# VH-VL binders against q8zy40, part 4

Target 1, 190 residues: q8zy40
Amino acid sequence: MIVGVVDYTVGNIGSVLTALKRAGAVPVVVKGVEEAGRVDAVVLPGVGTYEAAYALARQFKEVVLEKPTLAICLGMQLLFESSEEGGGQGLGVFKGRVERIKARKVPNIGWRYTHVVKNSEIIAEGYYYYLHSYGVRWGENEAYTAYIKLEEKYVAAVERGHIIGVQFHPERSGRTGLELIKRFLAVAKR

## First folded at step 22 (VH-VL)

Design s1
Fold by ESMFold2, fold request of step 24:
Structure s1 (fold): chain C 190 residues (1-190), chain A 127 residues (1-127), chain B 110 residues (1-110)
Amino acid sequence: as target 1 above (190 residues)
Amino acid sequence: QITLKESGPTLVKPTQTLTLTCSFSGFSLSRWGVGVGWIRQPPGKALEWLALIYYDDDKYYTYSLKTRLTISKDTSKNQVVLTMTNMDPVDTATYYCARIETYTDEGWYPFYGMDVWGQGTTVTVSS
Amino acid sequence: ELVLTQPPSVSAAPGQKVTISCSGSSSNIGDNYVSWYQQLPGTAPKLLIYDNNKKPSGIPDRFSGSKSGTSATLGITGLQTGDEADYYCGTWDRSLKHVVFGGGTELTVL
């Protein structure tokens, strides 16, 4: 499977490429929507600035809606309706607003136990690696699959059809993260 | 070659505080994903995990002893220190430190084994 | 009261096969990777198996590991008298959020 990793040009995507190779995919760097026709699935990585990521990601909105998509950290946040980090706009795939997190230390760095509350073929309960200063408050929503506990509860994963968003970095989350990526690829093949 | 060595007192009185040092070489605890843990074994009994500290100072303690345990590191000295308060004769055991294996051809994980162990140090708690 | 249960002892003759079980729950063996340790008399434990069924360099092929559901199994074939030791399973427990070990199994080679 050919997996397009969107390159916002202001971050390092090496860890994502390596994790996709380990999971059995053929990763390809994608810099524009015109390159997306050749890929079976898309990854929106979690590196770069919100402004650069949003500018490119909004060009990919139709691709995200039609192809299997894994959105990581910043990439997940772009799928929501709005963001304090980005001055208001997101792609609006999921309901919710991205805000600065309430935590004893910001950014939230390190391994956090992720609580899964919805049935999922992809998202499994366990420890994942987090590095973020913004997040979406947990609440009742059919798409909200998982959360973490800081001073408030925050969305850790969202899912609708083949569109998967995670606040954590599966590419840095060891075996648990690798198995999540493998499950994403398996579902994407169907 | 990776080695770890435990040091500290071998005899402690009840109620005293035990301080053990794990000195290691061949790896650095400043590298992403590496950890060092403490395990004990009372004479003739099973292994009991005590505590773990990672490179980023993230710490985990066995639930039953967490109010008595403190783990810390000195990365510049390649040392990890375990402190255990209010020692009791039932705490008599051999204490081991061990490195958490964080790299395989499968990737990095929070815990999947303790790949290198020290020889252990026996601590007796008696009056 | 141990979260991981192992038989206290097993025995077999040289050349035979033995298996050692480790039973847990979904919060530990079910969701997490299992490792196995060999402790020869008077020595520190040594890692035999990690990641359920993987072996470090230098561990003989006659040692094997597997996991099914909430149980894990260490297999030893071609038993040698030098295999007489205590064997422990270990894993992460997501409820306790720390490592747990089984109670250990004393292998006697008759």
Scores: ipSAE 0.006, ipTM 0.470, lowest interface PAE 12.1, mean pLDDT 86
Fold by ESMFold2, last read:
Structure s1 (fold): chain C 190 residues (1-190), chain A 127 residues (1-127), chain B 110 residues (1-110)
Amino acid sequence: as target 1 above (190 residues)
Amino acid sequence: QITLKESGPTLVKPTQTLTLTCSFSGFSLSRWGVGVGWIRQPPGKALEWLALIYYDDDKYYTYSLKTRLTISKDTSKNQVVLTMTNMDPVDTATYYCARIETYTDEGWYPFYGMDVWGQGTTVTVSS
Amino acid sequence: ELVLTQPPSVSAAPGQKVTISCSGSSSNIGDNYVSWYQQLPGTAPKLLIYDNNKKPSGIPDRFSGSKSGTSATLGITGLQTGDEADYYCGTWDRSLKHVVFGGGTELTVL
């Protein structure tokens, strides 16, 4: 399947492209809504600045609602209502506000045991690689499927229909991350 | 100087619960990326991983013994405690605690190595 | 059965080179970094190699580590009688979600 990776133009998306290819997808780079209309699924990557990513991602809200979508790190954060990062707005796909995380060290770097609260065809409990300074506080929400524990609990994954967001980097999470991407592709094909 | 030391009973009866304490100095278990693990070695046999506790209280246990093991920490006392229920003569071993460092900037690293070990404490389960 | 396989013993004469293998799978050695531990008779293990091929301060240059595919190798050159010990490999296993050790290798210097 053809998977469009949105290019915010200020980050390196090479790891995401490589991971998608390893998972059996045909990755292509997209910069606009017209290009995204021709792909089978979309990835919102986790690289770049919030401001640059939001400026482009705002145009993609309809695509995200229409097509299977995997949003990674910054990409997941863009799907929320707002963000403290740069005082930014979000796409409002999920309820919640992105805030600077409360942790002993910021950014949160490294492997975290990700707690999965709801059965998911895509998100499996285990260790994933995190690299982020902002996150969404955990709470009761039907879309919130996983969390990590820092000084506070933070959302690690959200799901609604064919829209999947993860705070971690599956493209940097080794075999565990590769299997997550494979499951996303399998679900997207149905 | 980083040190770890195991303490607890050296002789227990079958079915009793073993409680071992790892007392350490030179680091804090509240520091990001640090963990303490427990390993045992039966006489003349190989090392066997038992349990791990991280700075954020996440815990992992060897699958075969997870129903018998409990690990906890007291960060203010620089201690980690391992409890093992229903002891049996086959559990006779030297028990070690060790520091695990998981901090690195090189990628996916659930385990970096056990860089400092305690001297070990030998526990005999009488028949 | 152990998930990491090491030969039970190896031997060589002083001054020679010896290698100790550690075989695993994609879920452990393949995915993760390997460490090696030296255990002298009657003592606790100590870290000899981490991150496949890196040495802590104070470990002689004649010790080396490497990894290829799902196998790791500890090399010891210039063998000395003081190197007689048990050697263990260790790594993370993604499927088990914990650390695993090899069965250990007894090195004898003849």
Scores: ipSAE 0.006, ipTM 0.542, lowest interface PAE 11.1, mean pLDDT 87
Fold by OpenDDE, look of step 22:
Structure s1 (fold): chain C 190 residues (1-190), chain A 127 residues (1-127), chain B 110 residues (1-110)
Amino acid sequence: as target 1 above (190 residues)
Amino acid sequence: QITLKESGPTLVKPTQTLTLTCSFSGFSLSRWGVGVGWIRQPPGKALEWLALIYYDDDKYYTYSLKTRLTISKDTSKNQVVLTMTNMDPVDTATYYCARIETYTDEGWYPFYGMDVWGQGTTVTVSS
Amino acid sequence: ELVLTQPPSVSAAPGQKVTISCSGSSSNIGDNYVSWYQQLPGTAPKLLIYDNNKKPSGIPDRFSGSKSGTSATLGITGLQTGDEADYYCGTWDRSLKHVVFGGGTELTVL
């Protein structure tokens, strides 16, 4: 399976590429919509600032809506309607607002127990690695699949059809993360 | 000093609903990270976890009895209530409530242990 | 049936060392902290070990806990008659989303 990793940030996407390879995919870096149209699935990585990322990622909205998509951390955040960070405009795939998290330590860094409250073929309950200062507050939403408990509950994962967003970094989440990526790929093959 | 105490009927008829109350002191269920759980132990048998309620009202139930169990809290009264429907003689046991602490400097975790237990209340289900 | 497996019984003479094993899986012991409970005859369980190897205040140094992989072990040195009790391990299971206990181990001091 050819998986396009969207390069809309200045950050290192090497870990994502490596994780995809380990999961059995053929990852390719995608910088444009045309290239994204040629791949079987898309990954939105999570590095950089929101505003800068959105400026480049907004062109991929249709691709996200059309192809199996795994959005990671900032990538997930971009899928929502708005953000307190930057200009505040998101892709609007999911309802919700990205806000600065309330936690004893910000950014939230490290392994956190992730509560899966809705059945998912991809998202399994357990520990994942988080690295973020912003997030979406947990609430009633059909798309919200999992959360973590900081000082408040924050969305850890969202799902809508073929679109999966995760606040954590599966590529940094050891075996748990790798298995999640494998499950994503398995579903994407359908 | 932290204390918990179970209260409720000690005799229940089959098919009836059991309601147990855990009254506690020395801590608040409004405190971040705190939970209260219920455990039962049939005579001469092992401990069986039943339910858990956290400070933020998240609830968990043992899978096998989920449809029969309801746990709730009244933070202002320092009470946690467990209801169990359709009681059967097989449900005869000593029922315990216990405090669970999940707070660490690193964050919240599901379970570290039940550090303080009530003395338990024996419930007999019989016609 | 049991998610966590303990030996049903162990025994030793006073002064001896005993170990009680607790075997689970990746979804419970593998990923989560293990706690141990002592239940003296006719009493409520008492927390003995938490966080795999930590002891609450008042627990003697003779008691120790360890975890490796998907298994945990309770160690008791200098066994005393007063240690005769049932011992239970417990932890969280992420797949079942609930707390699980072992079947318990009856410790007899010979």
Scores: ipSAE 0.720, ipTM 0.881, lowest interface PAE 0.9, mean pLDDT 93
Fold by ESMFold2, last read:
Structure s1 (fold): chain C 190 residues (1-190), chain A 127 residues (1-127), chain B 110 residues (1-110)
Amino acid sequence: as target 1 above (190 residues)
Amino acid sequence: QITLKESGPTLVKPTQTLTLTCSFSGFSLSRWGVGVGWIRQPPGKALEWLALIYYDDDKYYTYSLKTRLTISKDTSKNQVVLTMTNMDPVDTATYYCARIETYTDEGWYPFYGMDVWGQGTTVTVSS
Amino acid sequence: ELVLTQPPSVSAAPGQKVTISCSGSSSNIGDNYVSWYQQLPGTAPKLLIYDNNKKPSGIPDRFSGSKSGTSATLGITGLQTGDEADYYCGTWDRSLKHVVFGGGTELTVL
């Protein structure tokens, strides 16, 4: 299974490529929508600046809507309606606004227990690695699958059809993260 | 000093609903990182976890009894209430409430231990 | 069918050492911190060990805890008659999304 990893040109995607290989995928780097049309699934990685990522990601909105997609950290944030980091602009795939998190320490760094509240074939309850200063407040929403507890509750995962977003870094979450990626690939093969 | 005490009926007929109250002092359920759990123990048998409620109103129930249990809190009264429907003689047990801590220097955890227990209340289910 | 497995009973003479095991899986002991509880006859359980190997105030140094992989161990040295009790391990299980206890171990001091 060929998985396209979108390259925002300002970050290192090596960890994501390695994790996809370990999960049994054939990762390829994708820089434009034409290349994305040829892959079986797409990953929006969590590296780069918001401005550079948004500029490229807005071209990929139709691909995200059509293909199995895993969006990681910054990649998940791009799928929301707006962001404080990005001057108010997002792709609007999921309802919600990205804001600077309220936590005892910002950025939120380290392993956090992630609560899963809806049945998911991909997202499992457990510990994942987080590294972020912005997030979406938890609330009642059919797409919000998981949360973490900081000073407030924040969205840890969103799902709608074949589109999966996670605030944590599965590529840095050891075996738990690898199993999540494997489940994503298994669902995407259907 | 932290104390918890269970109260409620000691005799219940089959099919009736049991309501137990955990009254506590020395801590508040409104503070970040605390919870209260319910555990039961049939005579001569092992401990069986039933339910828990956290400071932020998150609730968890033992899988086998999910449809029969309801847990709630009244933070202003320092009380947690457990309701168990459709009681049966097999539910005869001593029921305990206990405080749960969920934080360390490293952050939040779902369960760290039950550090203070009530003395328990014995409930008999018979006709 | 218990999620955490403990031996039903153990025994040893006063002054000796005993070890009580607790076996589980990656979703409980493997991922989470283990706690141990002592229940003396006719009394409520009491926390002995939390965070795998830490003790609350007032618990003697002869009690110890450890964890390796998906198993945890309670150790008791210098056994005293007052240690006769049931001992339970407990932890979170992420797949069940609740607390689980072992079946308990009856310690007899002969």
Scores: ipSAE 0.084, ipTM 0.693, lowest interface PAE 6.9, mean pLDDT 89

Design s6
Fold by OpenDDE, look of step 22:
Structure s6 (fold): chain C 190 residues (1-190), chain A 127 residues (1-127), chain B 110 residues (1-110)
Amino acid sequence: as target 1 above (190 residues)
Amino acid sequence: QITLKESGPTLVKPTQTLTLTCSFSGFSLSRWGVGVGWIRQPPGKALEWLALIYYDDDKYYTYSLKTRLTISKDTSKNQVVLTMTNMDPVDTATYYCARIESYTDEGWFPFYGMDVWGQGTTVTVSS
Amino acid sequence: ELVLTQPPSVSAAPGQKVTISCSGSSSNIGENYVSWYQQLPGTAPKLLIYDNNKKPSGIPDRFSGSKSGTSATLGITGLQTGDEADYYCGTWDRSLKHVVFGGGTELTVL
């Protein structure tokens, strides 16, 4: 399976590429919509600033809506309606607002127990690695699949059809993360 | 000093609903990371975890009894209530409530342990 | 049936050392903190060990806890007659999404 990793950030996406390879995929870097149209699935990585990322990521909205998508951290945040960070405009795939998290330590960094409250073929309950200062507050939403407990509950994962967003970094989450990526790929092959 | 105390009927008939109340002092269930759990122990048998409620109203139940159990809290009264429906003689046991602390400097974890227990209340299910 | 496995009984003479094992899996002991509880005859359980190896205030140094892989161990040195009790291990299980206890170990001081 050819998986396009969208390069809309200045950050290093090497870890994502490596994780995809380990999971059995053929990752390719995607810089434009035309290239994204040629791959079987897409990954929105989570490095960079919101505003800068959105400026580049907004062109991929249709691709996200059409192809199996795994959005990671900032990538997930971009899928929502708005953000307190930057210009505030999101892709609007999911309802919700990205806000600065309330935690004893900001940014939230490290392994956190992730609560899965809805059945998912891809998202498994367990520990994942987080690195973020912003997030979506947990609430009633059919798309919200998992959360973590900081000073408040924040969305850890969202799902809508073929679109999956995770606040954590599966590529940095050891075996748990690798297994998640494998499950994503398995579902994407359908 | 932290204390918990179980209260409720000590005799229940089969098919009836058991309602137990855990009254506690020395801590607040509004405090971040705190929870209260229920554990039972049939005579001469092992501890069996039943349910847990956290400060943020997250609830967990033992899988085998999930359909029969309901846990709730009244933070203002420092009380946690457990209801168990369709009681059977096999449910005869001593029922404990205990405080759970899940707070660390690193954040919240699912279970750190039950650090303070009530004395337990013996519930007999019999016709 | 049992998620956590303990030996049903252990025994030793006063002054001796005993160990109680608690065997689980990756979904419980492997990923989560283990706690141990002492239950003296006719009393409520008491927290003995938490966070795998930490002791609450008032617990003697004779008691120790450790975890390796998917197993935990409670150690008791200088065994005293007052240590005769049932001991339970407990932890969180992510697959079941609830707390699990071992079957308990009856410690007899000979």
Scores: ipSAE 0.815, ipTM 0.909, lowest interface PAE 0.7, mean pLDDT 94
Fold by OpenDDE, fold request of step 24:
Structure s6 (fold): chain C 190 residues (1-190), chain A 127 residues (1-127), chain B 110 residues (1-110)
Amino acid sequence: as target 1 above (190 residues)
Amino acid sequence: QITLKESGPTLVKPTQTLTLTCSFSGFSLSRWGVGVGWIRQPPGKALEWLALIYYDDDKYYTYSLKTRLTISKDTSKNQVVLTMTNMDPVDTATYYCARIESYTDEGWFPFYGMDVWGQGTTVTVSS
Amino acid sequence: ELVLTQPPSVSAAPGQKVTISCSGSSSNIGENYVSWYQQLPGTAPKLLIYDNNKKPSGIPDRFSGSKSGTSATLGITGLQTGDEADYYCGTWDRSLKHVVFGGGTELTVL
């Protein structure tokens, strides 16, 4: 399976590429919508500034809606309607607002227990690695699959059809993260 | 000083519902990271975890008894209630409630330990 | 069924050291903090060890805990007659989404 990793030029995507290879995919860097249209699945990577990322990522909205998608951290945040960070505009794939998290320490960094409250073929309950200062507050939403507990509950994962968003970094989450990526790929090839 | 105390019927008939109350003092269930759990121990047997409720109303049940168990809290009264339906003689045991701490400097964890226990209440299921 | 495995019994003479093992899997001990509990005859359990190796206030230094992989160990040095009790390990199980205990170990002081 050919997986396109969108390059926002906002962060290092090397770890994502490596993780995808380990999971059995053929990752390719995608910089434009035409390239994205040629791959089987897409990954929206994390880490970077929201404004810069959105400026580049907004062109991929239709691709996200059409192809199996794994959005990671900042990538997930871009899928929502709005954000306190940057210009405030998101892709609007999911309902919700990205806001600065309330935590003892911001950014939230490290392994956190992720509570899965809805059955998922991809998202498994357990520890994943987080690195973020913003997030979506947990609430009632059919797309919200998992959460973490900081000072408040924040969305850890969202799912709708072929679109998966995770606030954590599966590429930095050891075996748990690798297995998640494998499950994503397995579902994507259906 | 933190204390917990179990209360409820000590004799239950088969098929009846058991309702136990855990009354505690010295802490609040509104405090971040705190929970209260129920554990039972049949005579001469090992500890068996039953249920847990956290400060934010998250609840967890032992898988084997999930359909029979309900846990709830009244923070204002410093009480946690456990109900268990369709009691059977096999459910005869000493039932404990305990405070669960899940908060550390590193963050929140599902289970960090039960640091204070009630003295337990013995429940006998018999016709 | 037991999720965590402990030896059913251990014994030693006063002053000696004993160890109690607790074996689990990647879904419990492998990923989560282990706690140990002491239950004296006819009493409620008492927390001895939390976070694998930390002790609550009032617990003597002769009690220790360790964790490696999917196994945990409780150590008791300078064994005293008052240590005769049942000991339980406990932790969270990710797959079951609830707390699990070992079967308990009966410690006899000879």
Scores: ipSAE 0.861, ipTM 0.926, lowest interface PAE 0.7, mean pLDDT 94
Fold by OpenDDE, fold request of step 24:
Structure s6 (fold): chain C 190 residues (1-190), chain A 127 residues (1-127), chain B 110 residues (1-110)
Amino acid sequence: as target 1 above (190 residues)
Amino acid sequence: QITLKESGPTLVKPTQTLTLTCSFSGFSLSRWGVGVGWIRQPPGKALEWLALIYYDDDKYYTYSLKTRLTISKDTSKNQVVLTMTNMDPVDTATYYCARIESYTDEGWFPFYGMDVWGQGTTVTVSS
Amino acid sequence: ELVLTQPPSVSAAPGQKVTISCSGSSSNIGENYVSWYQQLPGTAPKLLIYDNNKKPSGIPDRFSGSKSGTSATLGITGLQTGDEADYYCGTWDRSLKHVVFGGGTELTVL
């Protein structure tokens, strides 16, 4: 399976590429919509600033709606309606607003137990690695599938059809993360 | 000083519902990360975890008894209540409540330990 | 039915060392912190070890905990008659989404 990794040119995507390879995919860097159209699945990586990332990512909205998508951290955040960070505009794939997280330490960094409250073929309950200062507050939403407990609950994962967003970094989450990626790929092949 | 104390009927008839109350002091169930759990121990047998309720009202039940168990809290009263329906002689046991801690400087953990226990209350199910 | 496995009993003479094993799986001990509990005869359990190897205040240095892979071990050195008790390991199970205990180990001081 050929998986396009969107390059926002805002961060290192090497770890994502490596993880995808380990999971059995053939990752390719995607910088434009045409390139994205030729791959089987898309990954929105999660390193960089919101505004810079959005400026580049907004062109991929239709691709996200069309192809199996795994959005990671910042990538997930971009899928929502708005953000306190940057210009505030999101892709609007999911309902919700990205906000500065309330935590003892910001950014939230490290392994966190991720509570899965809705059945998922891809998202498994367990520990994942987080690195973020912003997030979406947990609430009633059919797309919200998992959360973490900081000073408040924050969305850890969202799902809608073929679109998966995770606040954590599966590429940095060891075996748990790798298995998640594998499950994503398996579902994407359907 | 942190204390927990179980209260409720010590004798229950089969098919009846058991209601146990855990009254605690020295801590608040509004504190982030804290929870209260219920554990039972049949005579001469091992500990069996039953249920847990956290400060934010998240609840967990042992799978085998999930349909029979209900846990709730009254933070203002420092009480946690466990309800168990359709009691059977096999449910005869000493029932404990305990404080569960899940907060550390390193973050949240679903179960870090039960650091303070009640003395337990013996419940006998008999006709 | 037991998710965690402990030896039913262990015994040793005063002053000796004993170890109690707790065997689990990747969904519990493999991923979560293990705690140990001491239950003296006729009393409620007491937390002995948490976070695999940490001791609450008041627990003697003779007690130690360790974890490796999907197994945990409780160690007791300088065994005393007062150590006669049942010992239980406990942890979280991800798959079951609840706390699990071992079957308990009865320690007898000879």
Scores: ipSAE 0.853, ipTM 0.923, lowest interface PAE 0.7, mean pLDDT 94
Fold by ESMFold2, fold request of step 24:
Parts: sequence; C-alpha cells; structure tokens
Structure s6 (fold): chain C 190 residues (1-190), chain A 127 residues (1-127), chain B 110 residues (1-110)
Amino acid sequence: as target 1 above (190 residues)
Amino acid sequence: QITLKESGPTLVKPTQTLTLTCSFSGFSLSRWGVGVGWIRQPPGKALEWLALIYYDDDKYYTYSLKTRLTISKDTSKNQVVLTMTNMDPVDTATYYCARIESYTDEGWFPFYGMDVWGQGTTVTVSS
Amino acid sequence: ELVLTQPPSVSAAPGQKVTISCSGSSSNIGENYVSWYQQLPGTAPKLLIYDNNKKPSGIPDRFSGSKSGTSATLGITGLQTGDEADYYCGTWDRSLKHVVFGGGTELTVL
C-alpha cells in the first residue's frame, strides 16, 4: 500500500517514513495534490511550522476528505477549525479550536497515558510519546475518541470515517505506536 | 494533617443498598491530579480495590462489581460517596477510603499510589 | 483470581534481610509504576513505596523497592519485630483499566 507523506518543506519527516516502512507500507513524499492522486492513503506529519503546514495543507482538504488520512501532532491540529498558533486558520474537518495548553510544564514532553473513551479499530489505550505546546480542550464531541490529562483534559485522538488524528507521535511511540500505524493501514485497505 | 473518615451503616441486610461516605480534610478534591478511592477487606482476607473518582469526575470501578457500584463526589462538602447495591453476606468487610495522587513533575499517570487512608468502617451483611 | 501474585507468607529473624515478590504481566507491572503498602495488625494500610522505589517521608532507609520486567520486589533489611505486618503491592492494569492489588504477604519476624 502506497502512503503519501505530505512534505511541508520544513522539518524532518524521516521518522514517519521509517515507521511507515516498518509497518509494511510503501511511503512516498508528496508536495502537491497531483502527487496525492496516486496514493492509497495520506499522512499529515507533525513537523514544521504551523504557517507553512497550513499553507500547503489547505490545498489537500479534498484529498483528506476522500482518502484514508493519518494526521500526527501538528497535522491533527490542522484538521480543526482554528488555532492560536500561526494566524488562527484550520481546515475545519473537526470542531474545536487549538489553544496553548494549560500545564505545569509547557511544552508537554514525554510518555503520557492516553485514555480511550470510544471503541476504535485504530486507537488503543496506553502510553504514547507527546511533544507539543498546543492542543484542543476535551469536550463532548462524537469525533473525540481519546484524551490526556494535564491541568485540563486535552484531545489526544479524533476519528471520523477514514480520517484519524492523533496529538502524540506514533512514529516515536515504540511498539505501541507501530501497532497503531499497522491498524491504520489495515483499516485503510478496506 | 490530612485525614479521611468513613461513615455509614455497620449492619446491612442482604439485598439492601449500602451507602458509605468518605469525609476528608486537609486537601481539596478540586486540585488537579487528586482522587479518592474505595478499598475493602473481608475479615482475614486481602485488600480489594473497588472504585476511584478523580478531581475531574473521571470514575473507575473494579470490573467484577461495576454494575453494583456508583461513586460520586461533593467537592464543597469534602465528601465522596460510594453506593453498592444488592448486598450479600460475602460483602462483609472493612471498607476504606484513601487519597490518590496521579500528577507529578513528570506528568499525569493513572495511579501513583494511595498515600493517606481512612481508619476503615466494618460493614456486616447479615439477616 | 488476582492478576498480581505475592507469596502468602515470609519469615526471618530480627536483623536479617527479607524480600517480598510481586509478579504480574506486561499490562500492569511491565508498563506501570508499582506501590507497596504496609498493614500492621488491626490498622489501616500505609503507603510504604511508590513509583517503584521511592519512599514517602518517614519511611526508614531499610525499606526498598525495585522493579524488573513484570515483577516487583520489596526489600526489608535489619528486620525488627515492629515490621510484622501484611504487605501489598498495587499498580494500574491497562487491560482492566483500573487498579489491582496483590494478594498480600504476611511477614513474621521470628
């Protein structure tokens, strides 16, 4: 299975490419919607600046709505309606606003227990690696599948159809993260 | 300085509902990372975890009893209440409440330990 | 039965060292922090060890904790008659999504 990793031209996507290869995918780098037409699924990685990522990601909104999508960290945040980071714009796939997190230490760095509230074929409860300064406050929403607890609860995962977003980095979450990626690929094949 | 105390009936008939109150002082259940748990111990037997409620109203119940247990809190009264339905003689035990810490400099995790315990209250279920 | 296994009893003479084991699985001890509790006869349990090997204020240095793989160990050196108690391990279990305790170990100082 061919998986397009969107390259915002800022940041290093090497870890995501490696994790996809280990999970059994054929990762390719995509920089425009034309290249995305040839892939079976897409990944919005969590590296780069919000402004650069949004500028490119806005061109991919229809691809995200049509193809299986895994959005990681910054990539997940782009799927929301707005953000305090970088001009306040988002793709609006999920309801919610990205804000600077309220925690004793910011950024939130390290392994955190992730609570899963809804049944999911992809997101499993357990420990994942986090590195972020912005997040979406937890609330009642049918798409919100998982959260973490800081000074407040923050969204850790969202799902709608074949669109999956995670605040953590599955590519840096060891075996637990690799298994999540494998489950995403399995669901995407159906 | 931090204290917890269990209160409620000491004798309950089979099929009745047990309601226990944990009254505490020296801390607030509105502080992030804090929880209160309930544990029981049948005479001469091991500790058995029952339920837990956190500052943000997240609740956890032991799997085998979750259809019989309800936990709630009243932060303004510094109280946590445990309700257990359909009591049987096998439920005869000493019931404890305890404070749970789940937040440290390294962040939040589900269970750090039960650092302060109440004295316990013995409940006998008999006709 | 219990997902955490402890020996039912251990004994040793005053001044000796004893260890108490707690065996679990990858979903509990293998990935979560372990705590230990001391319950003196007729009293409520007391936190003895948290975060695998940390001690609350007032717990003597002769108590120690460790964790390896899916097992945890409580160590007590320089045994005193006042150490006679039941000892319990506790941790989170990811699969059950709740706290689990071991069955307890009765320590006798002969």
Scores: ipSAE 0.100, ipTM 0.708, lowest interface PAE 7.1, mean pLDDT 89

